# VHH binders against Serine/threonine-protein kinase mug51 (mug51): the designs that were tried, part 10

Target 1, 306 residues: Serine/threonine-protein kinase mug51 (mug51), of Schizosaccharomyces pombe (q9p7q6)
Amino acid sequence: MPALLKINKKKNGQTKIDRLFSKRRKTSLAIEKNHSKASMCTGQSPLNIISYNVPPLIVLRNKTIRNSIEVLVEEMFRDIQMRQQTNVLVAQCPRMIVETQLIGLFQSNYTSVAEELEQSIRTGDIRRLYLNRSDKFCGESCLILRPEFDKLFTYYLCKFKDQEHIYTLIFKLHKLLIENPLPSYTSEELKFNWEERRLLISMGFLILAGTDSYGISLPNLGIFTHILRNSRNDLSNYLKKRPYREVIESSLYNRNVSVACKKKNEAFFGWKFRLCDAIGAGLVDSFMTTCGRAFRLTKKGLEMKF

## First folded at step 26 (VHH; from y4 with H52Y)

Design z4
Fold by OpenDDE, fold request of step 29:
Structure z4 (fold): chain B 306 residues (1-306), chain A 124 residues (1-124)
Amino acid sequence: as target 1 above (306 residues)
Amino acid sequence: EVQLVESGGGLVQPGGSLTLSCAASGFEFRYYMMAWYRQAPGKKRELVAGIYWEGDTVYMDSVKGRFTISRDNAKNSVYLQMNSLRAEDTAVYYCATDLHGFSDTWYEGWFDLWGQGTLVTVSS
């Protein structure tokens, strides 16, 4: 229980949620600045950069937030030759995205879709989830579509069908979230007493984001987090070994998963999903070369400890 | 057969050490979080320690610095090294995992696969 309390260290009175939003803004700005600074980094890139205007990794037919999430979810496990051994993990992985992947997807146009996202959250079409192991992901949030969210709750209710108290609690929470979709909740808005809130936190449904501020999480996000961590680590490690920490997109896709990774039967997300994540998280920059799209590991990507 | 089998329990003096082992079979061990729970007589079962897929660990406050949870994926086993044992550590210790839900939380209700338990008695 003490590990959950550590999340509440008020640095300068800002709630964790506020920090998340501020970090997101900073990341968006950092992408803009990195494009400007990368032009100044006269560092001899082995790749001939022709443009920093990079076409989107994924072409959207409909430029809605919902469709963006759907397409990203479709990319989660695309081209992953599912070794039979990872099938169980993949099957149980929630179908969701990291919120910053939208930054990776829309890049400079993200601001235009941010309002739509907030509206979609308030309408209940999309849920914002906070990762339980936020210490590893600096409080990153995920986005999940309502149908997938409801499916997961069905599973949770089924799991506790014989425990009336827990079942009722989960049911009430689900109902609340449907009837009053918010990005965060006060204790008053949750309408749960302290013991109930504590229990929901322990179960992984709630996170304490600040003084009387609760975010929504889910108990089984660890699988997603695990795969995400592996995906980020693999990409980072690969780029660290490359000259100038750069790679052409086509070369990246043709990369033979290291024998070591094969031996460990590690699960990874699909490349487009991974790259959107890396760009959105500010771990990787993208640019155009004579040979196509390329990526470079950022300072943040280099320093990130997984 | 899908099962967890605990071993290593016994009688130990206060201040002594003991290592518990849990052998897993019938599932892909490396993809699962593992936990040690204990239940003292007349008390509720409580989390002692947990280990994530990557090897990160969690401990209850009373055992922090004294107990160490570890895992060996090659042996499909999880261990609990217990040092500086106290009378209050007397309990049946259980190994557990969430086989179907893949929860990353340590709420007891998520765990659906349990061992039979091993008794640890700390007494002078």
Scores: ipSAE 0.730, ipTM 0.887, lowest interface PAE 0.6, mean pLDDT 85
Fold by OpenDDE, look of step 28:
Structure z4 (fold): chain B 306 residues (1-306), chain A 124 residues (1-124)
Amino acid sequence: as target 1 above (306 residues)
Amino acid sequence: EVQLVESGGGLVQPGGSLTLSCAASGFEFRYYMMAWYRQAPGKKRELVAGIYWEGDTVYMDSVKGRFTISRDNAKNSVYLQMNSLRAEDTAVYYCATDLHGFSDTWYEGWFDLWGQGTLVTVSS
C-alpha cells in the first residue's frame, strides 16, 4: 500500500511532496500561459495569479498532527445546521480525515510533519485505516484518532455481544491493535488463523494490501467514502463549468452553502474540509489572486472519474 | 414505523421469471444500502444480491447473469428481477438493510432491519 510515509524519500535533495508541488506549479503556469492566449480570442480573462504561496486554509494554533486532525474533523460538517436533510448521514459518518488532507493543509511544509505522523501511528495515538472500493474508488488512507477508533469498536462489540465467537474475535482484534499499533500487519503479526482473517475481511475489519500484508479498515466507513466521492465529483463538475476552471474562495464557499441547502440526495463536507481533500488529492491547485485565494481544477481533477 | 415489506413471491416453473419487491418505510431510504437474502429449507441464509447508495451492485456467483437488483429511491423500493429460475432458487427471500453503520460489507450480522420474507418456489 502506498503509505504516504514513503513520500519522504529524498531524491536529489527534494522530497516526493516537494516534487509534487513543484510539478503542480509548473502545470499551473503552463495553464496560465495557455489561458492568456485563449483570453485574447474569447474576451474572457483568467484570474490573475500573484503568488503560489497560499496561506493555510486552516490556521492551527497548535501545530501538532493530532490537533491538525482534530481541526479538520471539526471542519467536516461545520455547516451541518444548514443540511438537515442529511442529518442521518452526518450522524453515522465516522469522524476521520483522509490522510492526503494533511498534504492539502500543510502543502510544502508537509515533510516537516510526516515524521510526527509516523510516530503518532506507531504509538497508537492515530490509526491509519484503508478504504478500498476498487471498481469505483481507487482507495484512500484515512486517519482516525484513538478515542474515536475505540468508540467505534465499543459499538461493534455491543453489536455482537450475543455472538460469543464474533465478539471474541473482534475483542481480540481490538486488543491487538491497541497493544501493537502498526500501519499494516502480516499474518504472523495478526495472530489470527486463515478462517478468522477471512471472516474479519468479510466483516470489513481487514483488507488485503499485498502478499501476507493486511491493512486495517472498519466495516461502517461506507458513508464516509460516499460523501468523499460525492464531494470530489461535485467540486470537479463545478469547476469544469467555470471559466478557465477557476474559482475564488468566496464564490466557492457561497456555492457550497447553496448546494448544501438545495440538494436533497447528497451530503457534503464543509468547504475547508473539501478543499484540503481536493488539494491533497491533487485535484485542485490553490493560488493567490488580487481577489484573494483561488482554486483551479488540475488535469488530474479533470480526468478523474468518481 | 421502520419496516421492510417484501412482495412478489410465488410458484414459478423452472426457466421462469419473477420480480420481487421490497417497500421501505420509516427511514431515509436513499441513504441506505439494500440487500436481498434467501434461506432455503434446511440451509443457512445467504446473500443473493446487494445494492449500494450509488447503485453499485454485488451478486452471489450462482445468480450472476440471472438476477438483477435495482432500486427506486422515489418509491423507497428495492427490486430483485429473477430470470431463468432453477429449483435450487427455491427459498424464502428477505430484504435487509443496515440502519446503523452504512457498512461497505455484506456480512449478514451488520444488517439489523429485515422484512418478513416472501416465498419463491420453483417447481415443475
Scores: ipSAE 0.693, ipTM 0.859, lowest interface PAE 0.7, mean pLDDT 85
Fold by OpenDDE, last read:
Structure z4 (fold): chain B 306 residues (1-306), chain A 124 residues (1-124)
Amino acid sequence: as target 1 above (306 residues)
Amino acid sequence: EVQLVESGGGLVQPGGSLTLSCAASGFEFRYYMMAWYRQAPGKKRELVAGIYWEGDTVYMDSVKGRFTISRDNAKNSVYLQMNSLRAEDTAVYYCATDLHGFSDTWYEGWFDLWGQGTLVTVSS
């Protein structure tokens, strides 16, 4: 049996996800108390913009790229909206972020951390991954931390343990990626022959990014991309129905998405994760109003087909 | 119970049509890509058609224009409409999915849930 990616159980025997879900109740109660001010901004006029200098959605104590990814991954599961039956699936979702979420997170300060990201990639601490479904996520990349990356490879190796050729190929690839961490690889750098490269592409480990340029991917991105797609689509559709395609942050959080989840039988990532993604991907703009942070659907967000 | 159950196979004349159905149970069907594979006597199993969770489809070249894969998430079912059947289409057809890996590729090795298969015989 392919070893199910062991969800890191903390010491109390609860899955990380279970703990995140338990915290959900407390955060929801805190948001309810601030509801009284958000109702006043539902006027027939565009929201009054006070500033485009928006505080970060997530306050980082440690402003490292690594910590940013960790926190975003946590936010991915925080207040996640899903059916109970979907919990097992969500638990198997790769712990990674969309690279552009860093733009959403750091906004104007992104440039200051970009060099750190590149350095982290070169050291192998962080891996840049491309999506196999480039038709749906054109040009988008994901970031994954080394431990999570290695965990996934362990799963892959376990999956193909009885297929010596495939096992060896995956093993060699993993070894290469550890020993020579690059954002992309030439055929020479990969040290795989054409047939091997083709097989790795078919398996979803490699993506051809250009002439003799190979990017690294993951074969099991289905659940992540599905939920991401749903998350983007839900936010976009919601904003399309809002006056001026705008919403106050507090109103967004108070949205009864649970009903939507039940009706659609879909899962959505946590709000802060979703918003960082939407901002970074250019689907929504963020700005400050007298009523707090607000979001507006962009032209890109309006036109995007999910 | 987690399972795939194929149906709709049978004997058909060349040029005929047949619709295969696969009923899924025991898992959240909508999150999974689904595939139809076939295995002819003495041949390796091969991908016939695949459908992503959003409904995009892939086909082997020999069945393009003749076969159509579709899914109904409300019914937890995937279908294979086969038109203009040929003798070479004779095979056991299997429904499959990657239950654990959530692969978005069509490498056979990722698929870990298979139906029992349904026999399609195309003969005059």
Scores: ipSAE 0.746, ipTM 0.891, lowest interface PAE 0.6, mean pLDDT 86
Fold by OpenDDE, look of step 26:
Structure z4 (fold): chain B 306 residues (1-306), chain A 124 residues (1-124)
Amino acid sequence: as target 1 above (306 residues)
Amino acid sequence: EVQLVESGGGLVQPGGSLTLSCAASGFEFRYYMMAWYRQAPGKKRELVAGIYWEGDTVYMDSVKGRFTISRDNAKNSVYLQMNSLRAEDTAVYYCATDLHGFSDTWYEGWFDLWGQGTLVTVSS
């Protein structure tokens, strides 16, 4: 039996992202209040910190969640041209983002993001996806736009067109998700029997998120997760070797370009995409210095094994 | 050419050991999950073991503690070390991967590249 990956239970009805937002807000406020103490724990940075209010990494024309996803997806693929050999793998990734990248994108201005996202999920415009390897990502979720989601289902249906039972099952699932867009589903809401649910889990379409709570996943997220892990590891490892575990944005960019040129065999997403992910995941913090934007490895980033 | 080629099958006595090898070619091996399946006579094909791109492994319950799947990315190869072999382990063993979908699950239907198989016979 494939190990039913338990997605971390909603504590107190709050989504993980809500908790993360809340925690980061608290941390940001605490840092603003205790500017002096946070710098002491990581050693005196030679960088003159001006502010923890950092401008967005990406300028959004429209501050909608939809537009944010679109722009992040564009950033995901931006550097593909520089890495022709490994870019084929990146190009095969679903056009989706890690949900926490919204935090990285909006940074301190993310207060309304959660509400808008919830609405967008319930309207069906955006689908929340859980990763099948949730144990490796601490229950992180991804976001995909409806058109891209539907495109993937078309692919799945085509793949199993000659297997009537599987085709019908996938078709029914897709139909359900279109007709009743929810962030999660009960068994009653799914309208699948136990065997069907088990099969869908084995196939990678469903994840058990709790007692009688199912999240939606996709079977072909493996390459995305792999590249994401590599991205996080690469950035973390780099920062671990830096003095004070910090880097100026310009230096990080230059390194990224260098790595892209030197490590022809490694697949990476676009650098802004990666930064948003790292910030969103809480692996790095961003701050403004007299030399520009800088990033620092967090305790979480230091301790996490990807 | 994109292919998987199994080797190492043969006749072995109960309690014996055997190592299967699968050589991959034609794709970026390190980014793909690899699986060993087996099919015994008159039975359905079943997952024996799987290995993720990062090296994490999965096993069917009946082979846990006896079989070990491993991979060598430098050699584009996946291995199945089989110890304490039993008569019920007799089957054709197949190496498989999902080239198109990059699935991170072990549903057989996602695997679109298969080797020709290697026969393992456990008999006294």
Scores: ipSAE 0.775, ipTM 0.900, lowest interface PAE 0.6, mean pLDDT 85

Design z4
Fold by ESMFold2, fold request of step 29:
Structure z4 (fold): chain B 306 residues (1-306), chain A 124 residues (1-124)
Amino acid sequence: as target 1 above (306 residues)
Amino acid sequence: EVQLVESGGGLVQPGGSLTLSCAASGFEFRYYMMAWYRQAPGKKRELVAGIYWEGDTVYMDSVKGRFTISRDNAKNSVYLQMNSLRAEDTAVYYCATDLHGFSDTWYEGWFDLWGQGTLVTVSS
């Protein structure tokens, strides 16, 4: 409920900037305060926004891009309830992030590290990956660190160890990507003939982004994108059901316990991973309230299908 | 036991209809995209239809409008409804998935779990 700058205003608080100055009648103030506090913290009334200057979701002591990705990866499965099938899914999921999670992590400070990211991509320390299902993830890319990238290529090479033609193709691709790392490639830069490029596209290693422009992808990203879509849908659907499409952070963390018990066959990323993604993708806004940090669906978040 | 089992194949006249079923066991079916492939005598195995985990579908050009792929996650099953069957649809039909790699592409070489196949014969 509303705040006021120069005069106390008890109406229309949602149509302008809310402030700390609000008043209640004296005879019921203590009782109304107790019920009003519980109502605001449970989402039954609009949250009182204090500031759009929000503390980071994850406090970083080492603010390098490499460490930022490592910290986000540590959050991927922090909240998961371990079941036998869940153990296999966690083990198989590539350790990587959505690139825009860095915007969610750094927020106003992102421009200070953007040059470091691009330099790390061009040294090959970080690989930018595009997703094969572009109609579901239009304009989105992912980031993977060199060690995990190389581990995946070890898997691909092992899988085709008895098919020399395919093995050699994958080996040459991996070598090219390490020795000449670029965010995208022309056919001249790739040094593969047309038949080889068509095969690499069908396998999921190349995505044709224009007449002579190739992006890099990987064929085994399905479990990552599946969990990502589940995580986005869960948050979006929960917020759509709220009267004001907003929630305090602590309520989200407590929700996961109840939902996980009822939906034990579904997998979700950890909350800090999910929230960095939602902020970075523009699906929610974050802000500080009298009840703590809170999130609200954006117009984009309301309209998106996942 | 981890397996895919096809059923529903048989002899049918041109213009007829047939529904193939693929029952999955031993893995968390809802996390995998599923495919139907077929192999006719003298031809290489080819993708007929595929269905992603969220239900989106792909079809080869020659079967669009005649075949429908669907999935039922509660029954761990994938179906292929085949209508307006033609002689060139005669083949062994296989159900497949990429159990270990979670592929989201339809390149046959990724798929490491296959059913035994079910024969569909279209003739008078």
Scores: ipSAE 0.682, ipTM 0.872, lowest interface PAE 1.0, mean pLDDT 81
Fold by ESMFold2, look of step 28:
Structure z4 (fold): chain B 306 residues (1-306), chain A 124 residues (1-124)
Amino acid sequence: as target 1 above (306 residues)
Amino acid sequence: EVQLVESGGGLVQPGGSLTLSCAASGFEFRYYMMAWYRQAPGKKRELVAGIYWEGDTVYMDSVKGRFTISRDNAKNSVYLQMNSLRAEDTAVYYCATDLHGFSDTWYEGWFDLWGQGTLVTVSS
């Protein structure tokens, strides 16, 4: 059966003609044509780039920063095979994002929302968190929504319920952060003495960012950064082995994760979460091809070790 | 049964070497950072060395270059190789982790799973 012509698509100034190459579903000729196109799309030749104007990885009906974080958090564990050994990790991982994932999500439109983010931080709706191991994640910060932030403080307070000094310190910190939300604090703004600040630093709640500038962190972010590191390493290593260090998006989603998980018993974030992170961190570029959206490892992604 | 069990302590002369072992059971060891703490008589417990889940390490200043922490996820074990031992290293050594909170800092108060300890005595 002959190829069917499709009506031209007129979107964002681009016109594409889609053709159905198979004349019949199971004809020998159609099978050969499908195999040839599938071989080309699986990396036997460089992908044919048609545009660097790429649609969003996640389509947002509500483009507020709060909703963007919620949608990304929804993707954190979407692709994971739930096993008994991973249930605890998934349940205990803080629901938050890497700030630069917003760059990956909004791409060229990021500048239009950056001011909204800073305002949301100053209202306390979103908390910017710094990593206690910043030397492993240089220059990266995370974003957490107020409900998850408050839930974590409930846990910290419960853990130290019988140690009045520590309990009171954590309670005062949480109250201050809610009532006077700032991106960072001076010692005067924190209203804690030197011993209290030193203790909060050792516990992982404060990070000294300068002579008299404190950033906020949380002590249990390590499980998030562990899974993030694994996710970045997996993607980078996979792309390094690909012809031309590129891959079609659909191939990523069809990858046999169950077999790989058996041999490498590690947790990974969901693919859309991972891809927004990789784009935002500058580890991959995205582009459109005749076979759909694709990703290619950047020079930064090739050179970085996590 | 969820537990940490230290072994390998004993009496050793100054300048000698000793290897401590900590065997973990009842949880997915590979997902946790592990610490060795020590407590000398009359002193507070102090961090000696720590190892993150990916293998990066930290050491207290007085043991850098002399002690090496390592982990073997296949054996669910963490080790402390102690070389060039000094009298001041005499203490009960404990391994520990934060089983329920997944802490990424070395503040002792986060750690909720501890071994019983193994005594190391450095004496001529």
Scores: ipSAE 0.685, ipTM 0.874, lowest interface PAE 1.1, mean pLDDT 81
Fold by OpenDDE, last read:
Structure z4 (fold): chain B 306 residues (1-306), chain A 124 residues (1-124)
Amino acid sequence: as target 1 above (306 residues)
Amino acid sequence: EVQLVESGGGLVQPGGSLTLSCAASGFEFRYYMMAWYRQAPGKKRELVAGIYWEGDTVYMDSVKGRFTISRDNAKNSVYLQMNSLRAEDTAVYYCATDLHGFSDTWYEGWFDLWGQGTLVTVSS
């Protein structure tokens, strides 16, 4: 009998972050459902809509969460031109995805995806990280594979090698995360005193998620957040200027290639990665037309200020 | 050469105003968050204000409403407008950035490029 690892429902109340994330998920799903109905009521889009159930753009054949993350991470850097442009921003960005991307890709079967993800998090293969800039990305989290996560910690240890106290603190934290991978930690589970926890928060390793609940973060998520913000803003602005706030996939691809060529100095992720993020965030909907896959700006996307 | 150079410090009366400037060179300024720190005599260095890539700002509580941090990417410069200055604002003010980590936090240890500092003295 395979030991059904009883997901010990930690008795304590849903963390503030968990609640926000749950709310966001519900909102994103609701928006997608509502837009499907609204587009039926508004005059025939020049793009004949034939289906709202569009298969995932990137991970159609990758049913596992790990594979999906790997594919999305590759899409982050796929733009060859961006690789060559030695863009310091992209080069230094950790290889991670936004969790909302998974929501966007697996909307029809998100429950099973979520279960697999939780299992991967519990085993430590995947790390869930909360974004530090909650003012812009409230309730959002990103996912990173264990090897990349460990590599980052090696970097941090090297950076603080001459500061014994900080070095030791970071080392202990990393060890804890390896030995006891949890989605969140209590003060007791962290085994850090108040001053140490405060320092780790200030450094960007921990986020206070609620009463005696700490989420894991990383200090250098800023550049990632910056790139995401710009990507969302750029796509939204582009769609706002389009007829019916819609675009076919081929046109969007061509635009992104053009932008990458013209703006050599701007750090962008791969166009599929950026699109997937926008979809997962509920800013953009995907739908099928007689001409192929298309995308439209949602009400949320229209109202969002970046 | 990679450097930050502060200017604009001086003697000012309580209630007065000063604008500090920091000129950056040797790196792509627009891709970096910038911070102003200060150190008063006998005290630890503390964050005064920070500005992100997008222009979002953070302030220490004691300077909120009085100080304004801004940046001009075309001029590779960050500024600190200081109004309603108080005696307790007397300090050496430093401009700083994180060249390597691109941290979105304002922990001093992440900042690896610092200016020489400019002295601000608030006295009657």
Scores: ipSAE 0.542, ipTM 0.813, lowest interface PAE 0.7, mean pLDDT 76
Fold by ESMFold2, last read:
Structure z4 (fold): chain B 306 residues (1-306), chain A 124 residues (1-124)
Amino acid sequence: as target 1 above (306 residues)
Amino acid sequence: EVQLVESGGGLVQPGGSLTLSCAASGFEFRYYMMAWYRQAPGKKRELVAGIYWEGDTVYMDSVKGRFTISRDNAKNSVYLQMNSLRAEDTAVYYCATDLHGFSDTWYEGWFDLWGQGTLVTVSS
């Protein structure tokens, strides 16, 4: 990125000069910074990036993966208006996250917690879910905590309580997934015959992820992906129209408050949930500028149509 | 009152065209994927075409290129344009959705809201 490269070279040179030149450079930098700051804040030039090391979007006191998912779930609909709080999509949306939101939340620290995530999946505390239409989201996966996962299965069992064959199939699947949790399953690890597996695929519980490899899905994940698509498109379209495809945080916040009021019959995720998603999916970059925290649409974010 | 009401069925000659309509009421139509199913006498009900909330569509193989599903969220309606009709298309056609489960798969067992059906007969 040209602007970041210029900033890095200038930053490194500022600390290696004589005291007298440092004093003059300090004064010169203050003058140039004030001029550049005023220009960037008015959109006349690209924002002056001073760091890609930004404060976290959500401050975590408890940094376990389980708590991180709980906190993100709390942000899903935190910012919505009361009428939208009774919106049926909001009420029925599974409480879960896109796996890459953990990248957006932890950023450079994500690799240090990725092993904890895989262990939590193998204990059954967290379930990795694949999307029935995963090509729309470039192979993204979702994470759901055990209590929400079990709640959804209670609904599925209730729906088929009078159809013993289907009820028994769903019951056996749920018990298998809880008692022998794996990231994916072979046909031998699944205790179902070929006809049962085909039925589970058609119902949306299994997807064939490769040769003899089954991923787990759920039939109602479309609510989540619908709101996710709306949230991503809204942000992407807004940034595409901004000068240099970037925006300072205060302007984005003010705009997002207005969008929630204007698009009353559309469902969107909350502000922090949306930003963790966009950063984690590589759709936007976040960085610090002389005007404060800012966001910029990446090449991926510009090219993707959700 | 929550319901789906099909219309537009009738008698048509082979090679002809017919447009089916399904009017939805009592729920927020734009949030749901919608399907057309059909059932000929003595046969099991089968998916004909489906349309997701964002507009993507699916079709059974035998109707691809001949039928077109579309939706109009402003009119709370879904349509099935049927062209080049054949005798094998004779059936009762049903509009359906999963009102309470929000399924995003086309397994018939998830769908809990159905219209009463409209008969399409293709014969001379």
Scores: ipSAE 0.698, ipTM 0.880, lowest interface PAE 1.0, mean pLDDT 81

